# Ledger of designs, part 342: VH-VL binders against q9umr5

Target 1, 268 residues: q9umr5
Amino acid sequence: SYKPVIVVHGLFDSSYSFRHLLEYINETHPGTVVTVLDLFDGRESLRPLWEQVQGFREAVVPIMAKAPQGVHLICYSQGGLVCRALLSVMDDHNVDSFISLSSPQMGQYGDTDYLKWLFPTSMRSNLYRICYSPWGQEFSICNYWHDPHHDDLYLNASSFLALINGERDHPNATVWRKNFLRVGHLVLIGGPDDGVITPWQSSFFGFYDANETVLEMEEQLVYLRDSFGLKTLLARGAIVRCPMAGISHTAWHSNRTLYETCIEPWLS
Below, E stands for the ipSAE of ESMFold2; O stands for the ipSAE of OpenDDE; V2 stands for 0.75 times the mean of E and O plus 0.25 times the DockQ between their complexes.

## First folded at step 14 (VH-VL)

Design gl4 (framework fv_mavrilimumab; at its last look DockQ between E and O 0.89; V2 from the best seeds 0.00; counts 0 for: unsure alone 74.9 < 75)
Fold by ESMFold2, look of step 14:
Structure gl4 (fold): chain C 268 residues (1-268), chain A 123 residues (1-123), chain B 111 residues (1-111)
Amino acid sequence: as target 1 above (268 residues)
Amino acid sequence: QVQLVQSGAEVKKPGASVKVSCKVSGYTLTELSIHWVRQAPGKGLEWMGGFDPEDGEPVYAQRFQGRVTMTEDTSTDTAYMELSSLRSEDTAVYYCATVSYDWETGRYSFDYWGQGTMVTVSS
Amino acid sequence: QSVLTQPPSVSGAPGQRVTISCTGSSSNIGAGFSVSWYQQLPGTAPKLLIYGNTNRPSGVPDRFSGSKSGTSASLAITGLQAEDEADYYCQSYDVSLSGWVFGGGTKLTVL
């Protein structure tokens, strides 16, 4: 009997886009209950991430309750940040594998079509003026905007990423870290040909320094201070890194080799 | 205004094939994903296949695998569905429809439909 | 029979509320695939009524509403009118069949 799998989508996603992933699971793990959470779709995926976390929390509770032996999360793109926040805020979660599928875990510093649609005259170098404002923080993209050239603004203005990373003091930090550390495995998936996640190493908790040189996870302050449990998880052998080249951002959930290599082994 | 105009009724013998056309107006076929849905007399709707709206490849319902081929001619903005090895159970009205993505809601739907083509398999 | 199960018929008086159910499984609605609803008047092509569980296309009155819960969906029609007499179909995607699926249809009779 396989643990249920919960799928959390990204920005402007459709449940239909995950059809191939679900078909792969059905083939290799017959009888597994897989649910793509059908919330915050389309334009609603731009709503503040804390609002999305609250809504997704309400949706996962009955699924987790019916599976006391545990569940798995597969969380794509923006959805991987939602899931990491869920693991922190839920003291009653029973997640075994958290599979982060090309998610901007250390943030985003790259121009995308969605950013151009929202802020048509802006470039990544000046988006901090918008995103680090109260108005900008009402948009999910700005909740994980991470400008390496304005770190002081990021640390003070971010309403989401700086908090779940433990980069800003807050009264729940100890409880959130404890809750996050209850996960069985953290599976990090991404690759250099993604084309959207910038830097792509954000999917592995890597990120730019002030010179836009990518520092890997173990060189990040949030790792070194173990602010939300990343160093503890790595020392425990609970972090799996599964990079794969040749996959564009919209193809992670429709590549069979990626599924077989990086996802399938963790769906106990 | 998208409009789908289908070819006329067909009468076929068992074992033959039929090819139904669907001409698109108001948009070009390269901008649309055409799917085919049939309805036997007095029965419900049955999806047959179409061009996948995300990757543009043809996809067929398992029930019709090996019997159906769906093609498009972009020079005439016309989609085609060919069903071979016809049986009396294939007597139905065959509809073409667009499957469209609404970026506002993040959803796909069968939003524009042709008038239908009656195919009768008899004798 | 059909992968998505609908009652064969429902009826209601003018001005009343009627609900049409659509019961799926863990391989379709329960997997998170959205539900669309189509209205078919006799001798005509289906017309999109609801998509993405709850969204009304332009021109569809707000007395039509959709919902989804678990493995099931519902179409509600309030303020029932004579012109609402038609066949109604739900539709979703199914992973086991690797394809789109329609319900068996519900004939709505306005008394």
Scores: ipSAE 0.812, ipTM 0.905, lowest interface PAE 0.9, mean pLDDT 92
Fold by OpenDDE, look of step 14:
Structure gl4 (fold): chain C 268 residues (1-268), chain A 123 residues (1-123), chain B 111 residues (1-111)
Amino acid sequence: as target 1 above (268 residues)
Amino acid sequence: QVQLVQSGAEVKKPGASVKVSCKVSGYTLTELSIHWVRQAPGKGLEWMGGFDPEDGEPVYAQRFQGRVTMTEDTSTDTAYMELSSLRSEDTAVYYCATVSYDWETGRYSFDYWGQGTMVTVSS
Amino acid sequence: QSVLTQPPSVSGAPGQRVTISCTGSSSNIGAGFSVSWYQQLPGTAPKLLIYGNTNRPSGVPDRFSGSKSGTSASLAITGLQAEDEADYYCQSYDVSLSGWVFGGGTKLTVL
């Protein structure tokens, strides 16, 4: 039998948004128990990510308990960060494949429709003024805003991304790393035509330097320092990178070719 | 508030086709996702198909695939449902309805309904 | 035969509490899709009563409430009134059918 699949959605998503993904899984892996976690939907997806992590944790624990052989996680967009944090705080998770579906794993720094909606009078270059404030960090988007021009503010004010990345020292860093390393495979999915994740390489732990030059995962300090286990995972062959062009951000979970190429191989 | 006004009752012979219209007001058709649900006399509701609220593509229930066609005329804010090869079992009240997304809850629902169109198929 | 199973009928006296169950499966309610409820008065079109498992549209009295657990949902009506006599339908999405699905409907009689 197939291992259960747990789906975690992104910003402003609904369970309905993942209907095609579930249909693909049902068709290709019949009998698979697939659950889209119906939490923090719509406006509630703007809640602080740590709050979301706790809610999702409560939801996945019973599922994991019923699946001693392990489960697969498919986590889309913002959900990918939620899942990474979830796996960091859970010392007893049994996740076989963690599939990060177009997630800003190394953060976001770009003008998007989501940002314009929330911050209509703010430009990308000035969003740090809002996001790195106490009230800004009450919004999920700001929890992974990563301004390369204000690194000090990011490191000191980011209440989520900087912590799960181990970029800011905290007492749980070693334990979180250990927990995250329990994952069987980390499948990173994204692409250049996404249009939302900025830079798109963030889905592969790439990101801007101070000159807004995109550096790859292996050039990042979090990798070099192995602050949360990326270097270790790569060394043991546990990281899979699956880039795909021609897919917009809202289509990652509804593209059959993408599913067959990047997702399906890891559901068996 | 959205209002849906459907065309009048139809009487058809077996093998014929019927085309029911649904005129939208309050909002433009381009702002809405129209779906069709039918109800046989004394029976329950049955979803037939509609335009997907996320990607705008028409989606039909498997049971009606190949026999139903749903179209829209944005110039007149009118949606149409055509059902061919009619059978006696197709005798029902046909409803158009909007499927809407509530951003506060992140949920979809059939929030507005037309008054229904009775289609009778008899020899 | 309906994908979502409802009792054919329920009844109650005015002022009482009645509950209508909606039993789905792992391919719909259990997969994480929300449940909506519709009220259909005799000779009229259905009306949205509950959406997203628990939410009431404007104009729906708070004596109507919805809940969801596992693969099932439930509609509760408190303070039953004569005007509540109607058919009630639950609705969700089913991945095995790739479409929206309704329950078989429940006829509520107010005694």
Scores: ipSAE 0.923, ipTM 0.955, lowest interface PAE 0.4, mean pLDDT 96
ESMFold2 (binder alone), look of step 14: mean pLDDT 88; pTM 0.916

Design gl5 (framework fv_mavrilimumab; at its last fold request DockQ between E and O 0.93; V2 from the best seeds 0.89)
Fold by ESMFold2, look of step 14:
Structure gl5 (fold): chain C 268 residues (1-268), chain A 123 residues (1-123), chain B 111 residues (1-111)
Amino acid sequence: as target 1 above (268 residues)
Amino acid sequence: QVQLVQSGAEVKKPGASVKVSCKVSGYTLTELSIHWVRQAPGKGLEWMGGFDPEDGEPVYAQRFQGRVTMTEDTSTDTAYMELSSLRSEDTAVYYCATVSYDWETGRYSFDYWGQGTMVTVSS
Amino acid sequence: QSVLTQPPSVSGAPGQRVTISCTGSSSNIGAGFSVNWYQQLPGTAPKLLIYGNSNRPSGVPDRFSGSKSGTSASLAITGLQAEDEADYYCQSYDVSLSGWVFGGGTKLTVL
């Protein structure tokens, strides 16, 4: 029988949006128990990411307890950051495949419709003034805002991303790294036509330098220092990169070719 | 403020087809997704199909696949449901309803309903 | 039978609390799909009562509430009134059927 699959949604999502993904799993892996966690939907997805991590942790515990052989995570967009934090804070997780579906893993530096709605007079070059304040950090989208032109502010103010990346010293860094490294595989999915994740290479732990030149994962300080285990995972052969062009941000969980190529092989 | 007004009652013989209309006012069909739900006398609600609110593709319930066609005319803001090869079991009230997304809660629901169209299939 | 199971009827006196259950499976409510509730007065179209498990549309009294747990959902009506006498349907999405599903309906009688 197949391991259970837990799905974690992104910003302003609903469980309904994942109906096609669940149908694909039902067709190719019949009998698999799949659960989309219907927490922090709509406006609640703007709550601080640490609050969301706590709520999702409570939801996954009973599912993992019923599946001692392990579970898989499929985590979309903002949900991929929630899942990475879950893997760090849970001493007792039994996740085999962590499938990161177009998630801004190294942060976001691009205007989105949600940012425009929330902060209508701001653009990406000015959002550091809002996001790197205590008030701004109460919004999830600011928890992973990463302005490459204000890196000192990012490192000092980020309450989430700088911590889970191990970019700022904290007492749990060693334990979080140890917990994260218990994952069986890290599957990174994204592509150049996403249109929302900026840079799209953030889904592969790439990000801008100060000149807005994208440095790939292996050029990042967090990789080179092995701050949370990326270098160790790559050396184990546990990182899978599955880029695919031609997919917009809202289509990742409804594209059959993407599912068959990048997701299906990891749902043991 | 959204209103759905359906065509009048119909009496059909077995083997015929019926085409029910649903006129939208207060909004346009380009902004709304119309689904169809029927209710046989003394029975519950049965979803038949509609246009998916996320991708705009028609989706039909499996038991109606091959017998039902749902179309929309955006120039008149009118949705249509056509059911062919009618049987006596197809005697029901046919409703159109809007399926909409509430961004505040992240939820989909059937929020506005037409008055219903009685279709009677008799020998 | 219906994919979502509801009791055929419930009853209560004015002012009492009644609960209507909706039992699904791992292919619908248990997969994480939310539950909507509809009220149907005799001779009328259904009306949205609760959506997304627990949200009330504008104009629905706060004595109507919904909840979801595991594979099941509940509609609760407190302060029961004569005008609450109606049929009540739950609704969710089902992956195995690739479509929306309704419960069989519950007739609420106010004694």
Scores: ipSAE 0.828, ipTM 0.915, lowest interface PAE 0.8, mean pLDDT 93
Fold by OpenDDE, fold request of step 17:
Structure gl5 (fold): chain C 268 residues (1-268), chain A 123 residues (1-123), chain B 111 residues (1-111)
Amino acid sequence: as target 1 above (268 residues)
Amino acid sequence: QVQLVQSGAEVKKPGASVKVSCKVSGYTLTELSIHWVRQAPGKGLEWMGGFDPEDGEPVYAQRFQGRVTMTEDTSTDTAYMELSSLRSEDTAVYYCATVSYDWETGRYSFDYWGQGTMVTVSS
Amino acid sequence: QSVLTQPPSVSGAPGQRVTISCTGSSSNIGAGFSVNWYQQLPGTAPKLLIYGNSNRPSGVPDRFSGSKSGTSASLAITGLQAEDEADYYCQSYDVSLSGWVFGGGTKLTVL
């Protein structure tokens, strides 16, 4: 039998948003128990990510307990960060494949419709004034805002991304790394035509330097220091990178070709 | 807020086609996602299809694929449902309805309904 | 017959509490899709009563409540009134059918 699949959504998503993904799985892997976690939907997806992590943890624990052979996680957009954090704080998770579906794993630094909606008078260049404030960090979007021009503020004020990345020292860094390394495979999915994740390489742990030059995962300090286990995972062949062009951000979960190429192989 | 006004009752012979209209007001058709649900006499509600609220593409229930066509005229804010190869079992009240996303809860629902159109198929 | 199973009928006296169950499966309610409830008065079009498992649209009295657990949902009506006599339908999305689905409906009679 197939291992259960748990789906974690992104910003302002609904379970309905993943209908095609579930249909693909049902068709190609009949009998698979797939659950979209119906938590923090709509505007509630703006809640602090640590709060979301706690809520989703409560939901996945029973599912994992009933699946001693392991489970698969498919985590979309903001959900990918939630899942990474989830796997970092859980010392007893049994995740076989962690599929990060177009997630800003190294953060976000771009003007998007979501940002325009939430901060209509702000551009990405000055959003640090809001996001790195105490009240700004109460919004999920700010929890993974990564301004390459204000690194000090990011390192000191980011209450989520900087911590799960191990970029700021904290007492749980070693334990979180150990926990995250329990994952069987880390499948990274994204592409240049996403239009939302900025830079799109963030889905592969690439990101801007101070000159807004995109550096790849292997050039990142978190990789070089193996602060949360990326270097270790890569060394043991546990990281899969699946880039695909021609897919917009809202289509990653609703593209059959993408599913067959990047998702399906890891559901068996 | 949203009002849906449907065309009048229809009587058709088996094998014929019927086209029901649904005129929207309060909002423009481009702002809405119209779906169709029918109800046979004394029976329950049955979803037939509609325009997907996320991608705008028409989606039909498997049971009606090949026989149903849903279209929209944005210039008149009118949605249409055409059902062909009619049979006696197609006798029902046909409703148009809006499927809307609630941003507060992140859920979809059929929030506004037309008054219904009775279609009778009889030889 | 229906993907979502409801009792065909329920009854109660004025002022009483009644519940209507909606039993689904792992391909709909259990898959994480939300449940909506609709009220259909005799000779009228359905009306949205509960959306997103437990939310009430404006104008719906608080004596109507919805809940969801596992593969099932439930509609509860407290302080039953004569005007509540109607048919009630649950609704969700089913992945196996690739479409929206309604329950078979429940006829509520107020004694």
Scores: ipSAE 0.936, ipTM 0.962, lowest interface PAE 0.4, mean pLDDT 96
ESMFold2 (binder alone), look of step 14: mean pLDDT 90; pTM 0.932
OpenDDE, look of step 14: ipSAE 0.926; ipTM 0.957
ESMFold2, fold request of step 17: ipSAE 0.818, 0.811, 0.817; ipTM 0.912, 0.911, 0.907
ESMFold2 (binder alone), fold request of step 17: mean pLDDT 91, 91, 90; pTM 0.935, 0.936, 0.932
OpenDDE, fold request of step 17: ipSAE 0.933, 0.935; ipTM 0.960, 0.961

Design gl6 (framework fv_mavrilimumab; at its last look DockQ between E and O 0.94; V2 from the best seeds 0.88)
Fold by ESMFold2, look of step 14:
Structure gl6 (fold): chain C 268 residues (1-268), chain A 123 residues (1-123), chain B 111 residues (1-111)
Amino acid sequence: as target 1 above (268 residues)
Amino acid sequence: QVQLVQSGAEVKKPGASVKVSCKVSGYTLTELSIHWVRQAPGKGLEWMGGFDPEDGEPIYAQRFQGRVTMTEDTSTDTAYMELSSLRSEDTAVYYCATVSYDWETGRYSFDYWGQGTMVTVSS
Amino acid sequence: QSVLTQPPSVSGAPGQRVTISCTGSSSNIGAGFSVSWYQQLPGTAPKLLIYGNSNRPSGVPDRFSGSKSGTSASLAITGLQAEDEADYYCQSYDVSLSGWVFGGGTKLTVL
């Protein structure tokens, strides 16, 4: 039989948004137990990401315990950062495929409708004043805000992303790297027409340098130093990159071609 | 203040078709998703289909596939449900309802309902 | 016959607490889809009572509450009143049927 699949949603999401993905899994992998975690929905998705990680951890533990052969994670948008943190903090996780579905893995530096709604006076060049404050770090969006023009502030103020990327020294870095490296496969999905993730290459651990030139994963310092295991995973052949053009941010989990090409092969 | 006003009762013969209308006021169909639910006399609620609130595509319950068509006229803010090849067991009250997303909770629900349209199928 | 199973009837005296169960499966409630509840008074259209497992729309009194656990959900009514006599339906989404599903309904009788 197939390993259970756990789905972790993104910002302002609902379980309903994943109905097509679940239908595709039911068609291609009949009998697979799939659970969209019904936590931190709607406005609760703005809570600090460490709070979300704790809540999602409590939900996945019993699912993983009942499946000693392993589970798969499909983690969308903000949810991909939650899942990466879960893999770091859980000593005994049994995740085979971690499928990161258009997630801002190296951070976000882009104006979006929900940022305008939350912080109407601010543009991406100014958001660091809010996000790199203690008050701003109480919002999930600010937990992965990554302003390439204020790296010193990012490294000092980020309560989440700089830690899980190993960009700032902390006492758990070694154990988190060990835990993350227990994953069987890391499947990275995203594309240039996403329209929300900025740069879209963040879904592949790429990001801006100070000139807003995108450096790919292998050019990132966190990769070169192997801060949380990316270089080790790539050397093992455990990283799968599956870019696809023509898909907007809200359509990743409802596109059959994307599912068949990038997700289906990893759900054994 | 959303209001759904449905067309009047219909009497049909087996094998005929019926088309029920649902006029929306207080909102426009470009802002709302209309779904159809029927209730046979003395029986429970049965979802028939509607326009998916996220992608705007029609979805139909499997038992009505091939017999039902749901359409919208955004110029008049009127939704339609047409059921063909009518049978006596299609005798029911047909409701239209809105499916709404609450961004604060991240949840969908059937929050506004029309008054219902009785369709009687008899020979 | 219904994908979501409800008891056909429940009863209670005024002032008492009653609960109405809604049992689903791994293809609906168990997959993480939320539960809504509807009240239908005789001769009227259904009225939304609970959505998103436990949320009350404006105007619904707090003596109505909902919960969800595993593959099942429950509607609780405290301080039962004569006007609560109605049919109650649970609802969720089902991936095997690719659609919304209602429970078979529960007739609440106030003794």
Scores: ipSAE 0.802, ipTM 0.901, lowest interface PAE 0.8, mean pLDDT 92
Fold by OpenDDE, look of step 14:
Structure gl6 (fold): chain C 268 residues (1-268), chain A 123 residues (1-123), chain B 111 residues (1-111)
Amino acid sequence: as target 1 above (268 residues)
Amino acid sequence: QVQLVQSGAEVKKPGASVKVSCKVSGYTLTELSIHWVRQAPGKGLEWMGGFDPEDGEPIYAQRFQGRVTMTEDTSTDTAYMELSSLRSEDTAVYYCATVSYDWETGRYSFDYWGQGTMVTVSS
Amino acid sequence: QSVLTQPPSVSGAPGQRVTISCTGSSSNIGAGFSVSWYQQLPGTAPKLLIYGNSNRPSGVPDRFSGSKSGTSASLAITGLQAEDEADYYCQSYDVSLSGWVFGGGTKLTVL
């Protein structure tokens, strides 16, 4: 039998948003128990990510308990960060494959429709003024806003991304790393035509330097320092990178080719 | 508020086709996702198909695929449902309805309904 | 035969509490899709009563409530009134059918 699949959605998503993904899984892996976690939907997806992590944790614990052989996680967009944090705080998770579906794993720094909607009077270059404030950090988007021009503010004010990345020292860093390393495989999915994740390489733990030059995962300090286990995972062959062009951000979970190429191989 | 006004009752012979219209007001058709649900006399609701609220593509219930066609005329804000090869079992009240997304809750629902169109198929 | 199973009928006296169950499966309610409820008065079109498992549209009295657990959902009506006599339908999405689905409907009789 197939291992259960747990789906975690992104910003402003609904369970319905993942209907095609579930249909693909049902068709290709019949009998698979697939659950889209119906939490923090719509506007509630703007809640602080740590709050979301706790909510999702409560939801996945019973599922994991019923699946001693392990489960698969498919986590889309913002959900990918939620899942990474979830796996960091859970010392007893049994996740076989963690599939990060177009997630800003190294953060977001770009003008997007989402940002314009939430911050209509703010430009990308000035969003740090809002996001790195106490009230800004009450919004999920700000929890992974990563301004390369204000690194000090990011490191000191980011209440989520900087912590799960181990970029800011905290007492749980060692334990979180240990927990995250329990994952069987980390499958990173994304692409250049995403249009939302900025830079798109963030889905592969790439990101801007101070000159807005995109550096790859292996050039990042979090990798070099192995602050949360990326270097270790790569060394043991546990990281899979699956880039795909021609897919917009809202289509990652609804593209059959993408599913067959990047997702399906890891559901068996 | 959205209002849906459907065309009048139809009487058809077996094998014929019927085309029911649904005129939208309050909002433009381009702003809405129209679906069709039928109800046989004394029976329950049955979803037939509609336009996907997320990608705008037409989707049909498997049971009606190949026999139903749903179209829209944005110039007149009118949606149409055509059912061919009619059978006596197709006798029902046909409803158009909007499927809307509530951003606060992140859920979809059939929030507005037309008054229904009775289609009778008899020899 | 409906994908979502409802009792064919329920009854209650005025002022009482009644519940209508909606039993689905792992391919719909259990997969994480929300449940909506619709009220259909005799000779009228259905009306949205509950959406997103437990939310009430404007104009729906708070004596109507919805809940969801596992593969099932429930509609509760407190303070039953004569005007509540109607058919009630639950609705969700089913991945195995790739479409929206309704329950078989429940006829509520107010005694």
Scores: ipSAE 0.924, ipTM 0.956, lowest interface PAE 0.4, mean pLDDT 96
ESMFold2 (binder alone), look of step 14: mean pLDDT 89; pTM 0.923

